# VHH binders against RNA polymerase II C-terminal domain phosphatase-like 3 (CPL3), part 4

Target 1, 181 residues: RNA polymerase II C-terminal domain phosphatase-like 3 (CPL3), of Arabidopsis thaliana (Mouse-ear cress) (q8ll04r923to1103)
Amino acid sequence: FASQKLSLVLDIDHTLLNSAKFNEVESRHEEILRKKEEQDREKPYRHLFRFLHMGMWTKLRPGIWNFLEKASKLYELHLYTMGNKLYATEMAKLLDPKGVLFNGRVISKGDDGDPLDGDERVPKSKDLEGVMGMESSVVIIDDSVRVWPQHKMNLIAVERYLYFPCSRRQFGLLGPSLLEL
Below, E stands for the ipSAE of ESMFold2; O stands for the ipSAE of OpenDDE; V2 stands for 0.75 times the mean of E and O plus 0.25 times the DockQ between their complexes.

## First folded at step 1 (VHH)

Design B16 (framework vhh_vobarilizumab_d1; at its last look DockQ between E and O 0.02; V2 from the best seeds 0.00; counts 0 for: pae O 12.9 > 2, placed apart)
Fold by ESMFold2-Fast, scan of step 1:
Structure B16 (fold): chain B 181 residues (1-181), chain A 122 residues (1-122)
Amino acid sequence: as target 1 above (181 residues)
Amino acid sequence: EVQLVESGGGLVQPGGSLRLSCAASGFTFRDYAMAWYRQAPGKGRELVAGISSGGSTSYADSVKGRFTISRDNAKNTLYLQMNSLRPEDTAVYYCARDTSALEQLIRYFDYWGQGTLVTVSS
């Protein structure tokens, strides 16, 4: 009798990390980010990154490294993004530099192109096509319930992770910037 | 020492073409993602095109379908083929080297070339 492994499907954007294009970051915030990135280099696990080939800053969710370490012992980990293949591949390398967490289990909806294209940000549905196993053996972590219309019972909705001021403005948030904290 | 040297810029008429080259030295070129940026007078640096170590590409919306980024790992050279040039493409174009995933976890460095001027005008 074969057993099914429990799969954990992880949304990238606004769940595990938040990214912002260079041209969306104000000059005053860029100065703060550069200083924070220098300080972040002193830590054993970095959380703030700058990608020249994608023209973007990426901030990992607090606690992500501990979460991935623990989750990898209990689940077969998958990454799922509405972003394109370049974005998905680079974020997978960042989160799994040793190649032991995801083992190529990365699903992206886009072709090669700008990782943060407007077309790829249009709300779309996700499904479990490409995820091995039965639906009853899958757990999904995503910030958006809307993109999983057929699989809400498998979904753990998490609070949207918004670090960059432009991301906070995009979702209508008022209050102190995480950069000012 | 990491060095990036751009060439191929010049004056061209609207609708014309140019091919930019970036000669890389001082590192294992094939292991790094590379990018082309541009800066027009009075504006900040804008990503034009990027290419991963594996060859996957990305483009700014303003240049999609007109520009093609490519690399020749045997020659340690990055290219930008620019077709159907427009006056708004006038800028200094910069070559940039990204960091590896491992380097980004423990240390980060930006490497930029000196730039090459592209002028699209009559």
Scores: ipSAE 0.214, ipTM 0.680, lowest interface PAE 4.3, mean pLDDT 80
Fold by OpenDDE, look of step 2:
Structure B16 (fold): chain B 181 residues (1-181), chain A 122 residues (1-122)
Amino acid sequence: as target 1 above (181 residues)
Amino acid sequence: EVQLVESGGGLVQPGGSLRLSCAASGFTFRDYAMAWYRQAPGKGRELVAGISSGGSTSYADSVKGRFTISRDNAKNTLYLQMNSLRPEDTAVYYCARDTSALEQLIRYFDYWGQGTLVTVSS
């Protein structure tokens, strides 16, 4: 009788990656990002992406590839995002280019429209209804504890990944962003 | 509120048949692709069958020719006819709302049922 893998539910925004709309990025930072992205394209593993079709920049958290690789060996991976369909699809492709990690286990709660509808200032709630029937076998990784009121015992809270200045502002944080460092 | 409720699972002998149903509510059922997944003990959840809003179907290789996915939009119900059942078909079967195109490499779902257990044993 083979042991069943636990399920790992992964938040996307500010957990695995940070995204910013083009219009949320200042001109001075746009130039920096373009240069960095150009350099990033030369690396074996990319972490910075410019998506014209979505009108946004996306920066992956450092160590994301190693994390996903290791996690996939121990867990059945699930993505959970408050973003819309398009965003969820693109981020899933980005995080799983071969389509082997999530195998369709992606939950998107957002409607059509703004792909980055996840405003942390507006309380939203998540649940495991769309993930699995057995809650005891679920581990959740998320930067936001408050969005999991019924599943706190399953939750591993992680530090928010905020790369873009606009994301720092969203959370009321002062000082330079990771982009600026 | 969106709800998916599976039914029809149970114990069946090898070679037997079962018909699973998934009752959908809280959304315009006809506008969404739907899918059946299953999870066997010690294994990951896997796609069994999918059906687009337009009625196009796809199947896992392991169930082709034996399983049939269908939908009744008037009843807001998804079905999985399972024939020639095998012990390896033993699993919890889940109904899911697929908001992505069936042909896409990576699908995404926004709602799952709680599942129904299918046990194939002599």
Scores: ipSAE 0.000, ipTM 0.226, lowest interface PAE 12.9, mean pLDDT 87
Fold by ESMFold2, look of step 2:
Structure B16 (fold): chain B 181 residues (1-181), chain A 122 residues (1-122)
Amino acid sequence: as target 1 above (181 residues)
Amino acid sequence: EVQLVESGGGLVQPGGSLRLSCAASGFTFRDYAMAWYRQAPGKGRELVAGISSGGSTSYADSVKGRFTISRDNAKNTLYLQMNSLRPEDTAVYYCARDTSALEQLIRYFDYWGQGTLVTVSS
């Protein structure tokens, strides 16, 4: 049995977490978020964060800490985002505060002029070209199936994580977001 | 300790049928979701069919209506009935166990069999 691990490429937005810019959050929801964040600080494993320097809220998907722990034992973990390098770096620090999960295996495809969390309105394709090549032993986890035209056989699609109301509106969904429940 | 052993592969003519079996041991089979994956030459592994512990099934579009996944909890065995086989179904077929406790986050499979080869050619 060799010590070779398969690679697991994890999309960030709507897969592991959901982020919303301050200007996308209504004042009434801002008040709720501040209360929830204060309560969340008292827990050993946090899920709700407010980032002043990026001007955003970030909510981690429930169960993320246990998932990352288990996945790191079975896979070599990689993060993938269409966001810029600043966003990718901050989300990697958030998901891996001890620096033991990803070890610099963070793929950011946006440049510094792009939106912090990537612009979901532009029809951009994702691929591993130039980073990992076309490896047959990689698994990709992403909420969007059609954005991986060159790696469709390696993709495990997951349900989008839509915590903030603006994220539900982005995808044209009716009804309350998870924040509103 | 956990073992998944596939069988039933072989050479078959286009339009033919095969039944794959996966013998499971080392865990409480009836409590886990199970799946079949396949890997064609030069391609990555792809999901073929899945079955929940409660018997709900799902299928890849490419095999829907031709393949049937089933399970026998008394025999700890997973099956894949493959009908109307095509050359593009040629692959190594793998049995997998779903062990993710975080279904709302992701479905994840942590145990795989050794695979059984299915070849569809004239």
Scores: ipSAE 0.000, ipTM 0.137, lowest interface PAE 12.3, mean pLDDT 78
ESMFold2 (binder alone), look of step 2: mean pLDDT 82; pTM 0.825

Design B17 (framework vhh_8emy_2)
Fold by ESMFold2-Fast, scan of step 1:
Structure B17 (fold): chain B 181 residues (1-181), chain A 124 residues (1-124)
Amino acid sequence: as target 1 above (181 residues)
Amino acid sequence: QVQLQESGGGLVQPGSSLRLSCAASGFTFSSYGMHWVRQAPGKGPEWVSSISGSGGSTNYATSVKGRFSISRDNPSKTLYLQMNSLRPEDSAVYYCARDSPLAEMLSFGYFDYRGQGTQVTVSS
């Protein structure tokens, strides 16, 4: 497959970014987030966003911009989420504002429910029905092995990126979040 | 300089057990999740297992769940994979890989691995 460009399927939530609804963030943390977001707006590559129209905060994983640039040269990039189409579309725009990285290759499997439903709350499965190519030519990056029951051969599981305190509590974890450090 | 050194592989009979080790250096080991990945001749890399930086979360590929157990000792900066009830299809070179930052993942799978790997052969 020397002539075939490999596909790289990227999970959004807890892999490339972490999001929290406004009502899930304590007032003391919201004050800190507002100050950090204002500072972040002046950086060449942003990592913290406040989406008024979606009522949520989104924090991108450190190193994401460099990763996407390098990966896009070697792989055909795909985004995959259990969130609904609106959430998937907004996150794709966030990660690829010029429309050159994913080129419409965005898969959303949500049931038009809450886009921040975690894997631990709602048991769902993913498959490669929206991805072209042979299974052997696909690499998958996701924080959850459980959602890929038929595609473990090419799965690279990553540690969940949990920036917000509510996200850590959702997965039953103790201790301070990355925001609190 | 990030270094990962795998060991513990060998030739064993079906049904046997092996424990693989990965010695890490050059980074704050406890701050990173770690993975075991294997690659059989002529096949692409297959993710086997992962463990969070604290050791509080573990995940396994369906093909090894119930037979393999991942663990870590952060003070000694060592990752382990306990492999029980080995099958011929488990034969592969086993690599340990560091999680995050995502940029490091470009050296994983279809690229040169950070460690040299350790060969596991289950025959007969």
Scores: ipSAE 0.000, ipTM 0.115, lowest interface PAE 13.0, mean pLDDT 74

Design B18 (framework vhh_3k1k_2)
Fold by ESMFold2-Fast, scan of step 1:
Structure B18 (fold): chain B 181 residues (1-181), chain A 121 residues (1-121)
Amino acid sequence: as target 1 above (181 residues)
Amino acid sequence: QVQLVESGGALVQPGGSLRLSCAASGFTFSSYAMRWYRQAPGKEREWVAGISGSGGYTSYEDSVKGRFTISRDDARNTVYLQMNSLKPEDTAVYYCARTWSPEELFALDYWGQGTQVTVSS
């Protein structure tokens, strides 16, 4: 016998947070981000982080801390990303420094398979292999329906969280990002 | 990698004062908020005080406000809890924690081993 708690599988990129590498951020925006990060340090809840060791900025989705607190009481939380293991591990530590929320339940698929063109190609789909328990007891939150071809009935699709200008351009969007608004 | 080492716990008389220290290593100290928690026998761990990464914001649990002061020395990677006007009900093991917020949201902290404070009654 085991816990009868429902599982909640959470996508990282564009669902819980948005990240941008230093070399993807223009000098003008870097100056704005540094000022916003200094202001953010003084708030009760942090949402903007500068990771020198990874060379990137990370902006958390508004309401994330309250959401994780509530969800952790009702569900067994899992993180699932198409990113590589290093990125997944760092984001998991950001959201759950001691491992009490996710308890090691982190799935990264960026290192799976035989990638084309020097590891630039990532896997295109996700599945529930590696998630313990009955599939019928799983809820998924992700910004992309496409990556869950066999589990659409379990999926709650959310609007993509795109904070950085480079992220908007990546999805073919023109106009101001949330950073510029 | 992340290590927090509390010290300064002692036996003190009611009305006395005590300063706790927490030495941090393995991370960029000034980028994180720091908190103090305490746990009395038979009770759950409770938040006591918090300080932001720059030290510009501090927050306290109501029962210690005005008696306890949290501060930090980023050059020494140390956070302090100055405890004044101690009461028997302050008797507990005190824990230092690294976090993203001075105030308790939920248990997402790296913890130290704790330091025992006993206020004689």
Scores: ipSAE 0.000, ipTM 0.236, lowest interface PAE 12.1, mean pLDDT 78

Design B2 (framework vhh_8emy_2)
Fold by ESMFold2-Fast, scan of step 1:
Structure B2 (fold): chain B 181 residues (1-181), chain A 123 residues (1-123)
Amino acid sequence: as target 1 above (181 residues)
Amino acid sequence: QVQLQESGGGLVQPGSSLRLSCAASGFTFSSYAMHWVRQAPGKGPEWVSSISGSGGSTNYATSVKGRFSISRDNPSKTLYLQMNSLRPEDSAVYYCAKGTPEDLIKAFEYDYRGQGTQVTVSS
């Protein structure tokens, strides 16, 4: 009776969502975000969150709720982030408020500091040490090939989700962010 | 428009082998991962195997690992599933699907998959 499921490892930052610290958001954009968050609060499925305790805004990727529901039927879902444990735990609660999608399968590799700390040019890598199952039975969804040097063959690279202007600047990109459109 | 045509199924005895084929059209075949998924009567879809666009990476469900082999021929735009040591529990309609895990999920929900090919393993 048991369904055979492949493990699906999901990157958090720039894959499922995009976050920005309060001090990285310009005052004019903060005014826009507050209005958008008030409107979003009334929707059945929310996509924009303001976390006072972490000092950050988080915007979920469009279609994420439908994707997670459907993916959970075919795959055993795992969250993987280079962010710290506090950030990983809060994002897991956000994406899975009933505790039924990930069932504690959350891996965080960051320091105890700021969850968005780090220069993108500093080499960072991920591995499958914390994932239950065989490496050959794992599919990875991440926006960066660079962080999976040993598992490029298991990786499905997705377009980086950059909603906030500061996130676009972090990756050296020109032009307006999704918030500015 | 994306089109997928499965073939190669049939009625076989336990312990037999079959090779399934999937002819693809309407997209750049070599640029997308491909998957085999099966569905037995009264059961939900079960993922069987996946292969990367280049063919350099393959993955298998534990129930078929060591018995099934996925491959592709990008010049002919064809996906294959070699099934060895077939068992009664392998009986199902086999479907091929294109793309990311999200595309695979959409294919089954919105019927963007092919017609499938029936495999029946019976003594």
Scores: ipSAE 0.000, ipTM 0.158, lowest interface PAE 15.5, mean pLDDT 73

Design B3 (framework vhh_gocatamig_d2)
Fold by ESMFold2-Fast, scan of step 1:
Structure B3 (fold): chain B 181 residues (1-181), chain A 119 residues (1-119)
Amino acid sequence: as target 1 above (181 residues)
Amino acid sequence: EVQLVESGGGLVQPGGSLTLSCAASGFTFSSYALAWYRQAPGKKRELVAGIYSGGSTVYMDSVKGRFTISRDNAKNSVYLQMNSLRAEDTAVYYCAADLSWLLGTYDYWGQGTLVTVSS
């Protein structure tokens, strides 16, 4: 099969969404999140999820649903994460529950590291192996320029989406998160 | 210090069964997902089965219906019950606790246990 669309490669973490484990969320923020999630259930397009089976909260980037709908008409969409296949699969289901946006085009690099080498257990960069073969032109959306050392000319760098306070602390940032504002 | 220790591997005849065990320490076991991966000679590591903190499970298509992953939070252990074993199931099996995929860069792996399915 020949695709008639350009490829669009989308980073998951801090680009399309931000997630936080239950044990990383303070009690005061948990109370706020529970109230916001109850309110969010009344909306036609949800943005805040509490996943009991995964032990985590996930907040989608504002405007994501309109973006994915419009982008899917112009581009062949791909998801790309440094996370492992379990995480990638669950996030793909969240963003595309009917399986019509990505059609299995999900790349996870969390499984590529050396399991016995502490420094190399987690991959440090992304590349377009497995994507370039589908299309001759690729556009990438990611919050990190450094993970795409060979493809900077294809990259649209977006502001890192950090909703949860623990996510700001992870990046060594001072000041309130979007939840605290 | 996070530690994962696998056991239960060995040589088994086609159609046989094995139960792999993974004992975990150094983290709040009940709060995290755990997975079994395998790597056959000359091939990349692949996810076999995963189990989330709430008990929901994920399986690779070729093992669905034959393998069952389970966890015991009181014993800080995860198990892989392997039934109807085939020659193509031969691999080193690794226990993994992905404590970082949401908030960091750390993956934790065991040393692996060899499973050989041969007559």
Scores: ipSAE 0.000, ipTM 0.238, lowest interface PAE 12.8, mean pLDDT 77

Design B4 (framework vhh_3k1k_2; at its last look DockQ between E and O 0.01; V2 from the best seeds 0.00; counts 0 for: pae E 10.6 > 2, placed apart)
Fold by ESMFold2-Fast, scan of step 1:
Structure B4 (fold): chain B 181 residues (1-181), chain A 119 residues (1-119)
Amino acid sequence: as target 1 above (181 residues)
Amino acid sequence: QVQLVESGGALVQPGGSLRLSCAASGFTFSDYAMRWYRQAPGKEREWVAGISGSGGSTSYEDSVKGRFTISRDDARNTVYLQMNSLKPEDTAVYYCARDFLGLRTYDYWGQGTQVTVSS
């Protein structure tokens, strides 16, 4: 049975956070990130994480903690990622360490479809399979309209969150990254 | 640390053959899908071939299908690309890549190995 609350489906990459693999971070930026991460550890709400076990840095979007707290009172929160189950599980733990926000409502598509799809120019599509209730009761927040071809009326498109220099280059952008500011 | 080291690139005549190797370290090799990409001068990077973690399935870009074969040796932590009937259009730097959490754009890359097909 579906809940009385509306559902809110949240994209992870470039919406709630931005990540960079250790080997994509230049040595000079690695030193800056380590200092910033040390400073960030003193804060009650952390935004910068170094995941040794996954080999990556993750920077949370500004305002994320306030957003999740307020949204959880109005919506049933869902996480949605094109990453695999391991990535989805780790990000869910990061964003919800007490297990009270998502309650297992995590969708990962990295293990679905053709596992050998390597053409980066072909975007993967998302759908509302696995989300209970009527589509009219669902709101989606994602940085990409193109991945939701059937659900544009449910979609709130947000500006891509690109913190790391490698992420800016990935999207063909020039100029300094947020890390460099 | 995840490391991928490509080798086997060379100058070869049209119609020739090469076998590229990619030595992997720093992870449990058999758990990951592996891919080959290439980047020709003045062109965008393109996907060439992929092999599942189990080795049970392979996939190829249309222009190389029937000429290239991807394979893996999990005991040696190595993925191979056997390239036959090489054409000048195959001239590129070839990159080995390991799947990163299903996030294709974040695949781990090696440094690449140069393949030149010219008379």
Scores: ipSAE 0.109, ipTM 0.498, lowest interface PAE 4.8, mean pLDDT 81
Fold by ESMFold2, look of step 2:
Structure B4 (fold): chain B 181 residues (1-181), chain A 119 residues (1-119)
Amino acid sequence: as target 1 above (181 residues)
Amino acid sequence: QVQLVESGGALVQPGGSLRLSCAASGFTFSDYAMRWYRQAPGKEREWVAGISGSGGSTSYEDSVKGRFTISRDDARNTVYLQMNSLKPEDTAVYYCARDFLGLRTYDYWGQGTQVTVSS
């Protein structure tokens, strides 16, 4: 009746993309971002977005489109965020504009009053409690290993994606961000 | 089964050179980007260098730029790290890794090869 794929849970922030609020972006970088966004929207596969209604810039990790295509053939894809429902919905639309990758399989752990992107500077553990189909047959991709204490054997760690200067500062990193290079 | 086997690690004097090799099997080597990482005693594993599947794009961590060169030989399914002007701070276990679906991950590792730079 139904074929079963392994589930792949994809953390959003710093794993698939990096977001920064408008008030976290310095004026010297805002002009650069606007110019880059204008150039980027003329490309067949976009990677840089300005969301006025959320007050955010979002930059997709390089290779994301090829990754999603390949991963969707191998796994049943789920998105995971500690952000609120608005953020989760907008990022799902951005990553899956045709609605064929995730099919509503979006896990948001924040309330509507919480930060849009979930404040990663505060230590929090992540889990799949209460999520149907997320027992021992799941693979998780996340930039941080220790936030998944109950799922360590299911985790594939990725290098944290930090495009914006404010995100590098959030994680205590010195030197220029990818935007600044 | 994916296998990555590093070799070529040795004891070398400061200022010396060393070439590491990573032999790959169990996958279509030319389709994947490859990376080198290293882990010094008491430190976290850190990225050193990367090379695209085509071999046309390379990248390096700032402290090794100009001294290290990553390359690949698709006919031998091997990625190399040429290490020149070696310093004691380069002492580490060096690992090669395959990029997981383009996300610059380390989903498959070799056993590592020890590089020691000392007098």
Scores: ipSAE 0.006, ipTM 0.265, lowest interface PAE 10.6, mean pLDDT 79
Fold by OpenDDE, look of step 2:
Structure B4 (fold): chain B 181 residues (1-181), chain A 119 residues (1-119)
Amino acid sequence: as target 1 above (181 residues)
Amino acid sequence: QVQLVESGGALVQPGGSLRLSCAASGFTFSDYAMRWYRQAPGKEREWVAGISGSGGSTSYEDSVKGRFTISRDDARNTVYLQMNSLKPEDTAVYYCARDFLGLRTYDYWGQGTQVTVSS
């Protein structure tokens, strides 16, 4: 029997990338972002995107391309997001331009309305429902440990990636954002 | 300008039924998932139900499962909440919200509509 690859479940927001609504970006930063994005278009690998159809900016974590390439050799990759299906689909396309990394292995919770995805004080929680395979064969990468109460042993916690000022504010962080640096 | 306007709230007896409506304008309604929230006096706003943009997927808070039904009419840019078997604990201001990609649970709210369940 061919040994099956382990599954790697990847969170999207603040893990692989950071996104901000247009209205969450201050006017003073908009021009900076536009210039940066323009410059980014000239690079072999882009990391900054302006999505008019979604009304948001998206910045990929540095090293994301190398990471995904290496990970895909060792793992069956899955995306897991509390975002909606549209967001998940677009981010999947962004992260996998050739469509070879995820092959539809994308879990999104936002479309259905998840009580845990609310702006409530109740902590968000995730589970491996929809991820094929045994739990023991799953590795999870996420910036938030608390959202995986039942899968802590599978979890590799990573530092949050916060590029936009609004994202820093969301987590109560002071000082300049990566955008401002 | 994005607008959401809730209606249908009323005073009803326990066991009664209500249908809430939320009229949306200022955006392509069919592209967005919609949600209902409620806020009781002295309590935090809580999620009640959600429906996908396509209408193909719905979800509910546990306390309302089997009693409430969320639906949408894209032709009328309206999302509905059918509430059956109402209980006093369902008393709250009910709000309609537009879901935005899941990054935030909402980007726009309505003014809310009052639902009171009392004998």
Scores: ipSAE 0.026, ipTM 0.287, lowest interface PAE 5.6, mean pLDDT 87
ESMFold2 (binder alone), look of step 2: mean pLDDT 82; pTM 0.836

Design B5 (framework vhh_vobarilizumab_d1)
Fold by ESMFold2-Fast, scan of step 1:
Structure B5 (fold): chain B 181 residues (1-181), chain A 120 residues (1-120)
Amino acid sequence: as target 1 above (181 residues)
Amino acid sequence: EVQLVESGGGLVQPGGSLRLSCAASGFTFSDYWMAWYRQAPGKGRELVAGIYSGGSTSYADSVKGRFTISRDNAKNTLYLQMNSLRPEDTAVYYCARVEIYTGSLFYDYWGQGTLVTVSS
């Protein structure tokens, strides 16, 4: 018989990483980011990426590589985003460049709405459709309780990972971002 | 106001080709990721192909090698060249502008759609 394994469902934005579009980054911070990215390239595991093709900076949560390695031994890993499949595919490639962690277990909700209904074009919640059918129990890691209305007991809420100044301002927070420290 | 208008759909025999166009207005087209999505009768919506602001492309496994996405930033137009069409490609095809906010919610502005029917 095959062993049963717990499923671990991981939110992308503000849980595993934080991204900012080029036009959201002030010139002074762009200078700092370019220097930090150059230094980061010299490290065994990279955390800061500049994606020309996406027009975006992405900063991985500290400890993410160690976390994913250890978690993959205990759980079947799933990625779950409110974003569309195009974004989800790029983030999955970033987090799993060898294709061995998620094995196509990527769920994107940005494509689920009715394109002709304005309200339905922006998905408001997540569910475990596509995961609910597993013989094992499910654990969810996400920074938002509001997007899991029917699965709060399965949820481990984590502190939002906000690296970029624009991300802090988006959530109404005052003071320096992690980039500025 | 963002507008996306698709054209080029129609009835085609298996093995045939069609080229879809999407005319975009109301935003700086070159700054955005653009995508083609489809919804077949009785099926969920799926991403067919995407093209980033920098020009790199991505395809669904079901269409890779048969479909080609491209953009003309001077004309604010997105294209989908569809070759070797199969009955399972029958769907309404939607042009989408991909908006990414820092956060768990992302917005795709959608066009009205254009019907593609592959039938013998």
Scores: ipSAE 0.013, ipTM 0.342, lowest interface PAE 7.6, mean pLDDT 78

